# VH-VL binders against Small ribosomal subunit protein eS1 (rps3ae): the designs that were tried, part 32

Target 1, 206 residues: Small ribosomal subunit protein eS1 (rps3ae), of Methanocorpusculum labreanum (a2sq57)
Amino acid sequence: MARKKQSGGRKVEGWKAKNWYKVHAPEFLGKQFIGEIISSNPENVPGRVLTVSLGELIQDYSKQNVRASFKIMNVAGDAAYTQFNGHEMTKEFVRAMVKKRASRVDSTITVTPLGSTRELQVTITAFTINHARLSQVQELRAKMVKVVEDSAKEADFESFVSAMLKGELSKKMFAECKPIFPVRRIEIIKSESVSSAADRAAALIR
Short names: E, the ipSAE of ESMFold2; O, the ipSAE of OpenDDE; V2, 0.75 times the mean of E and O plus 0.25 times the DockQ between their complexes.

## First folded at step 16 (VH-VL; framework fv_pozelimab)

Design z1 (from y2 with light chain A50T; at its last look DockQ between E and O 0.76; V2 from the best seeds 0.76)
Fold by OpenDDE, look of step 16:
Structure z1 (fold): chain C 206 residues (1-206), chain A 120 residues (1-120), chain B 107 residues (1-107)
Amino acid sequence: as target 1 above (206 residues)
Amino acid sequence: QVQLQESGPGLVKPSETLSLTCTVSGGSISSYYWTWIRQPPGKGLEWIGYIYYTGTTRYNPSLKSRATISVDTSKNQFSLKLSSVTAADTAVYYCARDSYGTQPYPLDYWGQGTLVTVSS
Amino acid sequence: AIQMTQSPSSLSASVGDRVTITCRASQGIESDLAWYQQKPGKAPKLLIYTASSLQSGVPSRFAGRGSGTDFTLTISSLQPEDFATYYCLQDYDYPLTFGQGTKVEIK
C-alpha cells in the first residue's frame, strides 16, 4: 500500500489581492473618473499623483495641451478622491507660442487663495506681438502679477483654480496688459502646490 | 501713407505752458506709440514721451513733472503740454509715430517739426 | 537712462569715401539700436533698425553692425545726398536716448 506522498502544496504565498481604486477628480472639476490605481494596501494610495489632460477632463479641446495633476487625498471603498495638485502646459505648446523677435515675459509668484492654507506657485507667461522694451516688460510683468494676486485675494482655492484652468485669469491679464503693450497671448503655463510654511513646520513637529 | 503735422504757437513766454498738437492723417491713431521729440537749435534730439493709443503715457524723467501728453481719437490728434517753460525749452518739436509695439521700427514716421521759441 | 556716445562728432569726407560712425551704449542694449539721418531743416529719417536691418527704401550702401554696447554705421561709398547729420538711437529701454550726432560734411 504505497503511501501517497501528499505533495506539500507550495503555499503560493498569497498574492495579496491588489485592489483597484477608481480615482476621481475634485468636485469643482466635475468629479469625473480620471484613472485607476492598484494597491494591495489602501493606506498606500493617498499621496499618489495622477496627471491627466485638462482637455479631456473638462471636455474642452482648447485645453488639450494642458496637463493637470491631482493628488489622492483619501480612499473610500474602491473610490479615491483627489485634490488639485497643479497643472502644466506642454513644452511643445509653449515653444510653439514663441515667435521670432517677440518677447516672452515670464513671472512666477506664490499665491494663497482666500480662506485657504494652500499655496500655489503660479508661472505666468506673456507672449508679445513684437519685441518689448525693458520697461514695458517690467510693466507687463507687474500687471500680470497684480491680476493674479488680486484674484487670489478674492477667490477661494477652488474658484481660483477653476478660473485659472478655464482661462479666465488669462483673459483678465490680457485685457489689462493690452493697453500697455501689444500682447498676443497670456497664459498661466504652470502651477504647483506648495506646502505652506505652516505645513512644513507641522511636519517637523511630527 | 501716414502723415504727421505739428501745430501750435511758435512763441511762448517764460513760465507759461507750451501747447502743441499733432494731427495724424492717412491712418488712424491706433496700435502705436505716439511720440514727442524735441531738438534745440544746433543740438541733438531729446525724447519727451509717448502716448499709446489706449491712453497709456510715458515721459522722459527729465520732463516728467512738466510734460503731459494726451490723445483725441475722435480728431485723430495727440497733444503735448509742457508747463513752466524756460529758454532751455526752445526747440524744434517733432511728433512721431513709434511702431515698435507692432513692428520693429522705432519712430518710423515724423512730422516736419515746429519751432517753439521761449522768449519774454 | 542709457547714455549713447557717438563718435566722431563731425567728419569731412569726399564723394565715394567710406564713412564709419560709431555709437557706444553705457550698458548692453542687445540689438535695439536704430540709425537716423537728418538733413538741415528736416526731420530725422529712419535708416536702420535692430542694429543692422535696413529700412525700406534705404540704399544698400548703408550698413549697420554691432550688438551689446558697440555699434557702427557704415556708408560704403558716400553719395552727395548723404551729407547730413546721423544719430544713433537706443530703443532698448525708456527713456529713448539718442547719440550726440555725427555731422558728415563735404570735404
Scores: ipSAE 0.854, ipTM 0.945, lowest interface PAE 0.5, mean pLDDT 93
Fold by ESMFold2, look of step 16:
Structure z1 (fold): chain C 206 residues (1-206), chain A 120 residues (1-120), chain B 107 residues (1-107)
Amino acid sequence: as target 1 above (206 residues)
Amino acid sequence: QVQLQESGPGLVKPSETLSLTCTVSGGSISSYYWTWIRQPPGKGLEWIGYIYYTGTTRYNPSLKSRATISVDTSKNQFSLKLSSVTAADTAVYYCARDSYGTQPYPLDYWGQGTLVTVSS
Amino acid sequence: AIQMTQSPSSLSASVGDRVTITCRASQGIESDLAWYQQKPGKAPKLLIYTASSLQSGVPSRFAGRGSGTDFTLTISSLQPEDFATYYCLQDYDYPLTFGQGTKVEIK
């Protein structure tokens, strides 16, 4: 709920001069153009988040139902540069993978890639061919979590995100789960960059 | 039509190893949980364990230290070995196909069963 | 391990009778229950899976019901070929476990 004190007035005479900024994906994704923003003050540009189709970003139409988000970190001239903020498969795409006579095995975990101060919260989902017995559901969950955690320990932030977005982690999870139970598909359906405990603690001291 | 047939010695001495083979005909040994079940005379059915076509095994905890299930894909066979047998292991032994996983139903094809007697 | 208790242990009935066999699980197993028929000297035969679904080739006089812990198998009009022992199987978790069986004798 918000209440505001309204003050009367007229529209400010003329608009402030505004500049547009070309926003680029992170270097590890080729610094591709992902959009434009307009601001009268370059100091207000950092912190803004843009969301784009992953399929368009990496020229892979199998990723058309995946959205990637990027946070602007700095501006140089008329260009704005970003870091990876997260991704999410559209709800329609995820619903298309659901089969009511089968098991859906979900897990949400937080990983810190090798040498990174940044954490990623990822949501992993497996869709089985048919209903799995309880011990197998537990084994599938444990295996897919272990694959993602081990991959994060072996890769820096950019390498981990690239493997995730290109489907390499999904392929590895599928292969590792195959000996347990018939799986139709395993996907990381969502990721989100989060502040580490160290970053939160540092903010309190300042 | 898929058929399963158990084979092996019908008499085993105490403390020795019971060894059975199941031969699968009319279908591939792949894609299923290949299962052993036993039935002591006049008693009910006991699940022993399985080998999944990928090589993964699972055993009834009551038999885990003594039971080993293996597969020979070239002969379309899977086998059970049960070590350190006693008279309590006397039973009809069945092999079965557990189509669970690829199908919604368990244990849909069974062998005819073979009686194994543990006696001196 | 999940214990499965069948009742009755045996029954006698006439051709044409309605027969009901009960199976109770020691914990909830959702609908993960199957019924098997075993005739003397033969391997068990799958009748019903997922509590209520009839396997291919099984006569419609067989019906399964239940969920959770309590399940029934009903034969609506007993036939001479239905003389057998019937087993329930829980397929909810490992180890898979069978009920102790119910012997159906034709009078």
Scores: ipSAE 0.663, ipTM 0.877, lowest interface PAE 1.4, mean pLDDT 89
ESMFold2 (binder alone), look of step 16: mean pLDDT 92; pTM 0.943

Design z2 (from y2 with heavy chain Y100F; at its last look DockQ between E and O 0.82; V2 from the best seeds 0.75)
Fold by OpenDDE, look of step 16:
Structure z2 (fold): chain C 206 residues (1-206), chain A 120 residues (1-120), chain B 107 residues (1-107)
Amino acid sequence: as target 1 above (206 residues)
Amino acid sequence: QVQLQESGPGLVKPSETLSLTCTVSGGSISSYYWTWIRQPPGKGLEWIGYIYYTGTTRYNPSLKSRATISVDTSKNQFSLKLSSVTAADTAVYYCARDSFGTQPYPLDYWGQGTLVTVSS
Amino acid sequence: AIQMTQSPSSLSASVGDRVTITCRASQGIESDLAWYQQKPGKAPKLLIYAASSLQSGVPSRFAGRGSGTDFTLTISSLQPEDFATYYCLQDYDYPLTFGQGTKVEIK
């Protein structure tokens, strides 16, 4: 009598109905719809990051080569709300700005805007007209860093980010660097939110 | 063609201030590093400093405390003052254009130079 | 300051000779080196920039080579008008510094 091995029916874990969440940009950027996320569990939605074209977001075509990232912070109903997570210029755009026999001056700094506990790592790039000498590069770097640092000290997080994304900081840097050396363009090519130790700790407790 | 011409006294007493002017013709004082270089008799060349057309200056550390370079854009001139001169400051002084930043040419145009002798 | 050392300090050559002058930097200066020619009573004239680029109007018999710390100026066939003092200049960093010069004299 061959014992029929009862084929343990793989309990097809019931297709939990997936819900769509409408993701919105932060209020200081117009709270626009930036995309949809699907999840079977609303608790898994926070922490996800969406990246969109800044040009599309703020209706400025000059910013089409900038991608902005937003981290979902909370969900209410079918709406997901985000905070700014960082931005990056496209590689193609950055490459296109590099000229032969010209200098590219890069600097990365971490700033904490006024009244904020959030740190932002900012990468600044100056593109010169022609080759700069070492001391000139250093001076340009110092000037750019100072402008960004000073701005962070005077602006709250949203204002700082807004100024950064709108190109106001770049303009200021350009104006202050021009008297030192002929620069073609200065851009903040990248920013990243840096999790504070506190935020990391808080995340571990959750 | 850009031309540079140095002018000033050929004789300066010790402890006095050497003053030279460079007149630029054939172009405007813009977008360049206007530079002073000197050459003691029978010796090599020493870079003194520059003034950028925006007014930014840089000096040789060896002369920083004594050298002042200024620009007059209305006259297409830039000048050098060297204070507390000694016999060691006797040299042919050249003004030059440094095209760095806009062009790849370092010190591409020079004046003819002017001899300044420091003597009592 | 970056120091530039030229060699030789002087040389004697004949018309038609190949002449080589060397310049050594105290530190790496990439290709930011220029060569100048100076005749007696005249200002230096730019010959070569960026270590190997010939300035406009300079004869092709002049050639610059090198990168990093060691550089050479070569005159392939010395002409009568080439008897002069030659200087290297580093323009890598301020202060700009010249070599001590090489006097090319007629043999």
Scores: ipSAE 0.856, ipTM 0.945, lowest interface PAE 0.5, mean pLDDT 93
Fold by ESMFold2, look of step 16:
Structure z2 (fold): chain C 206 residues (1-206), chain A 120 residues (1-120), chain B 107 residues (1-107)
Amino acid sequence: as target 1 above (206 residues)
Amino acid sequence: QVQLQESGPGLVKPSETLSLTCTVSGGSISSYYWTWIRQPPGKGLEWIGYIYYTGTTRYNPSLKSRATISVDTSKNQFSLKLSSVTAADTAVYYCARDSFGTQPYPLDYWGQGTLVTVSS
Amino acid sequence: AIQMTQSPSSLSASVGDRVTITCRASQGIESDLAWYQQKPGKAPKLLIYAASSLQSGVPSRFAGRGSGTDFTLTISSLQPEDFATYYCLQDYDYPLTFGQGTKVEIK
């Protein structure tokens, strides 16, 4: 029983501890805490996207089936700050709106809110009470698109996004489409922040 | 039971305006596409246009420059004016309810029709 | 405008006969087709909507079939009150358009 001498243990070279970062919504949405993210390197945090319940974010239970996403732009200390990236109604919620004997009117458009360098791609869907004739479908689509485009021309990015998330644009589209055909519901079911056409064109020249 | 009845002059001179009224009874004028259709004697049916209860109108492109449809909700009536008529506008004129939208029934109730003759 | 070609223009038949009338659309109209019956001096009466659905109060001897561009109306056992002119109507798009009519006469 003579004990063998112990050589010292060594930690693995290059081993990195992970840190937690508190993620905050954009200022125009109240800078609310929206979640935490873990990373061993703060340089890997920008660019990550978090998705939260819109109902919890804006304290509106009617938005429980809507997800809002936010992209981390920068880190300061243990805090990460975001910009609005998009929103989407859950697929299950949208599927529940579909009725076999009714018309579904879809449009995907890209808008640039007043004074913004950022573009938003939005997907608009109307659900009629019953089957609509082709010209009525076309008129509903044109009206929905016009309402959203006009609203974007008259609002800055933050105001436009707020109107969209709170359902104000959906209410306006419903009122404007009602004289055409019986509509059950009109929603912006998805939005996504994208690079401007000018920025994409500039990147292609490089 | 909803009933529709056309009224108006049966004789109109060329170049003048044909004016007809449809009175709706046994139901309100709401919720439907209130429609005018015509049929020249011994010939087929031609859709003229409608007024939706919200006031929105639509016209057959062949008649759009000459046709105007209006509604008077206080009298539960809707009307057709057709300007600059010729002998080709001689027809039986029907008013009808188009229930398409809330129901699947196109043109499900019709008036009995009124003959309008365009003649010097 | 969507043109509706209806045939025959007229036919002669006896009480009890099976009668078939056809209607063709100039483009696809899904199942958005209606059939109307018109007796002399009267307004048309809706028989069939959505290509094959019977309107309330219409006898079951009337049957509609078809989708796309080709449609038929069949009267399985012709009755005395069925001698009339029949029209198809497409209600797929505006302007709404009718076929030219089929007169069913006593043979």
Scores: ipSAE 0.605, ipTM 0.860, lowest interface PAE 1.8, mean pLDDT 89
ESMFold2 (binder alone), look of step 16: mean pLDDT 92; pTM 0.941

Design z3 (from y2 with heavy chain Y100W; at its last look DockQ between E and O 0.74; V2 from the best seeds 0.72)
Fold by ESMFold2, look of step 16:
Structure z3 (fold): chain C 206 residues (1-206), chain A 120 residues (1-120), chain B 107 residues (1-107)
Amino acid sequence: as target 1 above (206 residues)
Amino acid sequence: QVQLQESGPGLVKPSETLSLTCTVSGGSISSYYWTWIRQPPGKGLEWIGYIYYTGTTRYNPSLKSRATISVDTSKNQFSLKLSSVTAADTAVYYCARDSWGTQPYPLDYWGQGTLVTVSS
Amino acid sequence: AIQMTQSPSSLSASVGDRVTITCRASQGIESDLAWYQQKPGKAPKLLIYAASSLQSGVPSRFAGRGSGTDFTLTISSLQPEDFATYYCLQDYDYPLTFGQGTKVEIK
C-alpha cells in the first residue's frame, strides 16, 4: 500500500542511477502492493524485508496494530515478490490488553505446516478475566498449544498463515479454552518464519 | 439472594454409592465452579472437587477414582456420586459456589450441609 | 498437595482481647489465601480473601496479613459473636486445601 513506502523522496541522478521496485505481497494474500524500495542493482533486492500494517493488507480494521513482514524473494522488471516472514502485534497493543488481577498465559512453539519444509515460531498469549489458579494456567497453556499444533498438521503453510493472520486460530483457541476458565482474549501475538535451505531456494523461484 | 441446598439420603450402606444433589436458587448456575466439600464430624474440611458450569470437572486426587460430579443446567442443579463408601466417608457434605475466575472470592456461598452416615 | 498448618489448634480468650491465628503453607502461594469462620452446626463463612481483602459485611476488627508462606488473621477486639472455629484456605492451586482449624473459645 502507498502509505507503507520504503523509499525516501529524493531524486537520484544518472551517475548513481537507482530504480524503484514495487513490492508485492504473496499470492495467497492477494499479491497487492505493499511498498517500494530503491536499488541501483536488481541483484541486491532479494533478501530485503518490508513491514506493513496487517489491517491495511487484509482490509480488517481490528488488525491495524498488527505488523506483518515479508521478505523479497525475486524481482521481475520493476516488481519484487515476497514470501511471508512473520507478524507481531505492537508492544503498545499487547500492553493495553494486560489487566490488573488477570493472568497472562504465554507459550512459544515451533510448528511445521503440512507438507512444508518451512517452520514458524509462534507466540501464543491468553488473557484471562481474573487471576487463574496454577493448574488452570497449565491447562489453558496445554489447550492453546494443542489447537495451534493440530491446525498446523492439517494445513499447508499458506493456509495456516492465512488462518493465523485472519484470526481463525484465535477463535478456535478461544472456543476450546472457554470450558476451562473465563478468558477475555487469546491471540497469536508473534510469528517468525524459520526457513530451511530448500525452503529458501523454493521461495527464490517465486 | 443466591442459596444452595443439599439433598439426598442421610444413610448409606458400606460399599454402596453416596448420591447428593445441590439445588441453586435465587440465581442461575453460570460462570462459576460448583464445588463439593466435606467435613467428618469434629474434623476439618476436605475439598472434593468441582464442576464448571460448562461441564468440565476436577477432583481431589484422593477421591478421583470414586467421585463423579455432574451438572444439570436446566434444573439449576449439580450432583455428587461417591462410590464404594466406607465409614471413613461419614461426613457433613457441603455444596458451595467457587466464584474464582469471574470474581476473586473462593467458596463464597455454601449450602447448609447435609450429614451422610455410612453404616450397616 | 499444598499443606496448610494453623497455629494454635485452640485458644481461650475473653471479650475485648486481641487474638492472632497463624497459617503456614508448605510452599509459596503468593497471596492466594482466604480465611473462613465456622460456628457450630453452620457452614463456613468467607471473611478474608487474597490474604488481606475484607469480604463485604465483615467487621473491620478482622484483619489478614502475609504473603508467600506465612499468614495471620487478627481480631483486634474479640466480640461475643467471634467465638468460632477459623480455617485458612489456600486457593493457589488444586486440590484446594484447608488448614486444620483454630477453635476460639470463651475463657
Scores: ipSAE 0.570, ipTM 0.847, lowest interface PAE 1.9, mean pLDDT 88
Fold by OpenDDE, look of step 16:
Structure z3 (fold): chain C 206 residues (1-206), chain A 120 residues (1-120), chain B 107 residues (1-107)
Amino acid sequence: as target 1 above (206 residues)
Amino acid sequence: QVQLQESGPGLVKPSETLSLTCTVSGGSISSYYWTWIRQPPGKGLEWIGYIYYTGTTRYNPSLKSRATISVDTSKNQFSLKLSSVTAADTAVYYCARDSWGTQPYPLDYWGQGTLVTVSS
Amino acid sequence: AIQMTQSPSSLSASVGDRVTITCRASQGIESDLAWYQQKPGKAPKLLIYAASSLQSGVPSRFAGRGSGTDFTLTISSLQPEDFATYYCLQDYDYPLTFGQGTKVEIK
């Protein structure tokens, strides 16, 4: 009577059923579906960042060279909700805007929109028609910075970001810089959410 | 072809204000830095300042307190006023177009210059 | 202000001679240097811009070289019409500043 060796069924460690979460853009950007994330634990979903084409998000082809990043903040059911985390223009696009014998004027500033505890580091680039002299570069830089700073003082976070992404700030900067020196284009080529010192401190107390 | 022509008094008394006008012909006052330069007799050239067609001005720090440049787009003219003149302000005054910013040519068109003598 | 030191202040040369004028900036001005020719009783005329680019209509015997702080204007073969005063101009920053000038006289 041959003892049937009970083949110890390798307990296939239970494929923890991974759930798909539908990630949505913030409401001020239309709350559109921007992608899906898979996780076996919903608690691990917050903090993840998705990057999408701004052109696709807002249905503006002119923004196809802009990538916007969104951080998942919370999950409700199969839906994940995000906040704006930053944006970046493609390197290729920025390079294409640089012309021979023209100046590229860069400035990076950190702003805190009205009523917000969130800080944004913003990189502004002006592309001139021709080479700008040193003092002119300085003037352009100062003007651009001022426009962005003033805008941040007057707008809440969502409004500021909206104005930034839609190109309203760029238009304003362009209008104010044009009287100083011939500029071809001004763009906010990058923004990054920066954790405030307060947020960092709060995280340490937690 | 763009032409510039200086006009104004050739004689100014000490402590008075030197006033010159540059008339631009053959083109409009647009998209350029309209500039004043002076040259004392037998000496080198000194940049005084410019006015951009938008009205933005810049002056030599040595003259900033005394120099005022203005533009009249309707007349296609720009002007220089230099206050509290002394004998040291005796010079040939040139107006020029600075095409910088639009073109890579600094001070590419000049007027013929006008001699201004400061004398009692 | 950026100081431009031009040398020599004057030189005597003959037709056909090679003439070299130097200009030194008190600080780096990249290639933002222009050369002007001025004849007596006339306004300066732009010869060279961006340190080495010839203005339209300027004879090829004129050549500009240099970058940073040291620049040269060379006339390969001096012509009768080249007897004049030459000035360098830095247009790197405001205020624009000229060299003291070099008077090229006939020997």
Scores: ipSAE 0.860, ipTM 0.948, lowest interface PAE 0.5, mean pLDDT 93
ESMFold2 (binder alone), look of step 16: mean pLDDT 92; pTM 0.943

Design z4 (from y2 with heavy chain G101A; at its last look DockQ between E and O 0.82; V2 from the best seeds 0.76)
Fold by ESMFold2, look of step 16:
Structure z4 (fold): chain C 206 residues (1-206), chain A 120 residues (1-120), chain B 107 residues (1-107)
Amino acid sequence: as target 1 above (206 residues)
Amino acid sequence: QVQLQESGPGLVKPSETLSLTCTVSGGSISSYYWTWIRQPPGKGLEWIGYIYYTGTTRYNPSLKSRATISVDTSKNQFSLKLSSVTAADTAVYYCARDSYATQPYPLDYWGQGTLVTVSS
Amino acid sequence: AIQMTQSPSSLSASVGDRVTITCRASQGIESDLAWYQQKPGKAPKLLIYAASSLQSGVPSRFAGRGSGTDFTLTISSLQPEDFATYYCLQDYDYPLTFGQGTKVEIK
């Protein structure tokens, strides 16, 4: 576009200037540099998503197989600032948790943390030590869901995401499920931040 | 070798509470679903319920209003109480170990059984 | 609750005969079926678990087959000590339920 031009020593209209934008994690995760992007127009930067290793981001080797995604919300100068967009354990890591003659208990739910306009869709998976009977599979699922839902009611968005990413929710689900059936592991294997219907409706007024 | 032994009164009056204890020897009570089963004379087997070593219980819906199972890990024992008994509760009562969660073996060890007769 | 139906209710057979007992579940139970032998005045004894796996110390003349809803126990060469009542048990869901039993009598 003619509006954004490179100058100095060359024809201005024949060049399209590109700028590097340094992308930072949200403040609640330390506002760390997570990458760079290139764009000729700062108006094209918001909305882009970067994915990084959670283990590197929070300095926790046990999270090396977890990817965290961040969506750019705004730009100030050469810096771009993000909000949490989601996380996902790698398929290889999840596949390695599966054991022959054991049960896998899955649930996908949507929660709205305390006072938040943002929703999180989370996928919870439990891996039992051995094959669980159907009633116990259902009890495990109900307990896992309850723990996550109750935690969302008690925490704002940033606190909930922090507890999820640091494994605090997984530990709580594990403790609550132990009295029912032997569980090897319970994890939130995926999350995705989605706009609420109310937020989408409010945006239509703007 | 794990062994289970039922003990308790062989005669119980109608409307009273049947109370049985199972003593586990030759092994730990931990990690298993400790189970009661009964068999009326000449008839089939009925699963009553279990207690998991953590204290969690489950009962056959047919008996859940009257049955209570408890565990005492310090004595390596678990027990059954069945309230408001009638002649229909006359049966041989077995205790059994359910190993399915740690092993693939449901009800792999049984006690010898004890006959409980409900009569006036 | 899952209903378990055994057939026959009783049978008579001679030493050396091959006998087959069937067990049908009212819904699919995968392979979560066990077979028990009970002699008069004794507790049941586990023979087969997971539909087809032989418990330790059980003679190889006992064999289990099936998955889903239809299961069989076969005794390939009946012995005098095999006089007993046989029960299937589903361990797929609670309450655990037994078949009504099959009494095997030796002629």
Scores: ipSAE 0.627, ipTM 0.872, lowest interface PAE 1.8, mean pLDDT 89
Fold by OpenDDE, look of step 16:
Structure z4 (fold): chain C 206 residues (1-206), chain A 120 residues (1-120), chain B 107 residues (1-107)
Amino acid sequence: as target 1 above (206 residues)
Amino acid sequence: QVQLQESGPGLVKPSETLSLTCTVSGGSISSYYWTWIRQPPGKGLEWIGYIYYTGTTRYNPSLKSRATISVDTSKNQFSLKLSSVTAADTAVYYCARDSYATQPYPLDYWGQGTLVTVSS
Amino acid sequence: AIQMTQSPSSLSASVGDRVTITCRASQGIESDLAWYQQKPGKAPKLLIYAASSLQSGVPSRFAGRGSGTDFTLTISSLQPEDFATYYCLQDYDYPLTFGQGTKVEIK
């Protein structure tokens, strides 16, 4: 009597209805709709990152070459709320700013805005009119860093990010660097939210 | 054509301050690093420092404590003061334009130089 | 400060001769080197900038070569007006520093 191996029917895990979540920018950036995310489980929605054109987000075409990233922090109903995660200028735009016989001065610093526990790694780039001498490059770098650091000390996270994205910091850096050496443009080409030491530690325990 | 001309006393006593002025003609004091260089008799050239048109200055570390460069844009002049001079400061002093900010030409225009002798 | 060492300190040559002067930097200065000519009682005159670029109005018999630490100035055919002292200048970093000079004398 051949025991009929009961073919364990693969329980077709029921097509869990996928829900759409409307993702919104942070309040300081107008809380605008920035996209939709689909998930079968709302618990999987937090942590996802959406990237949008800054130009579109703030209705400033001059910022069309800037992409801003937002991390979903929480979901309420069909709405997902985000925090600023970073920004980046397009590679093409940055490349276009590089000129022959001119200097590109890069500096990356990590800042913690006033009252915030969040760290932001900021990459600043100055494009000179002509080739700068080494000491001048160093001075420019130092000046840019100082401006950003000072700004971070005086502004909360949202204000700092706003100033950064709107180009206010760049203007300030430009104004302070110009007396040192002729610069064509100064841009914060990238920012990244840096995980807190706590978050990093938690990730290691996982 | 840009021309530079040094002016000042040719004789300075030890411990006194050497003061020179460079007058720029044929162009404005703008967008350049206006520079002082000196050359002791029979010796090589020593860069003293510059003033940028914005007023930013840089000095040779060897002279930083004693050298002051200033600019008078209204007169198209920039000046050098060197304090506490010794016999070692005897040199032909040149003013020059450093066009590095706008052009790839270092020290492209020079004055004729002025001899300053430090002697008691 | 970056030190510039010229060689030779002096040389004797005849009209028509090929003259070569060398300049060595104590560290890499890329191509940020200039050559100057100085005649007695006169200010230095820029000959070459960016190691190899000829200044406007300078005769083509002058040529600069080199990058990094080693540089050369060559006069392909020495002319009577070329008897002078030559200096290299590094403009890579401040303070600007000159070589000690090379006096080209008439043999």
Scores: ipSAE 0.860, ipTM 0.948, lowest interface PAE 0.5, mean pLDDT 93
ESMFold2 (binder alone), look of step 16: mean pLDDT 91; pTM 0.941

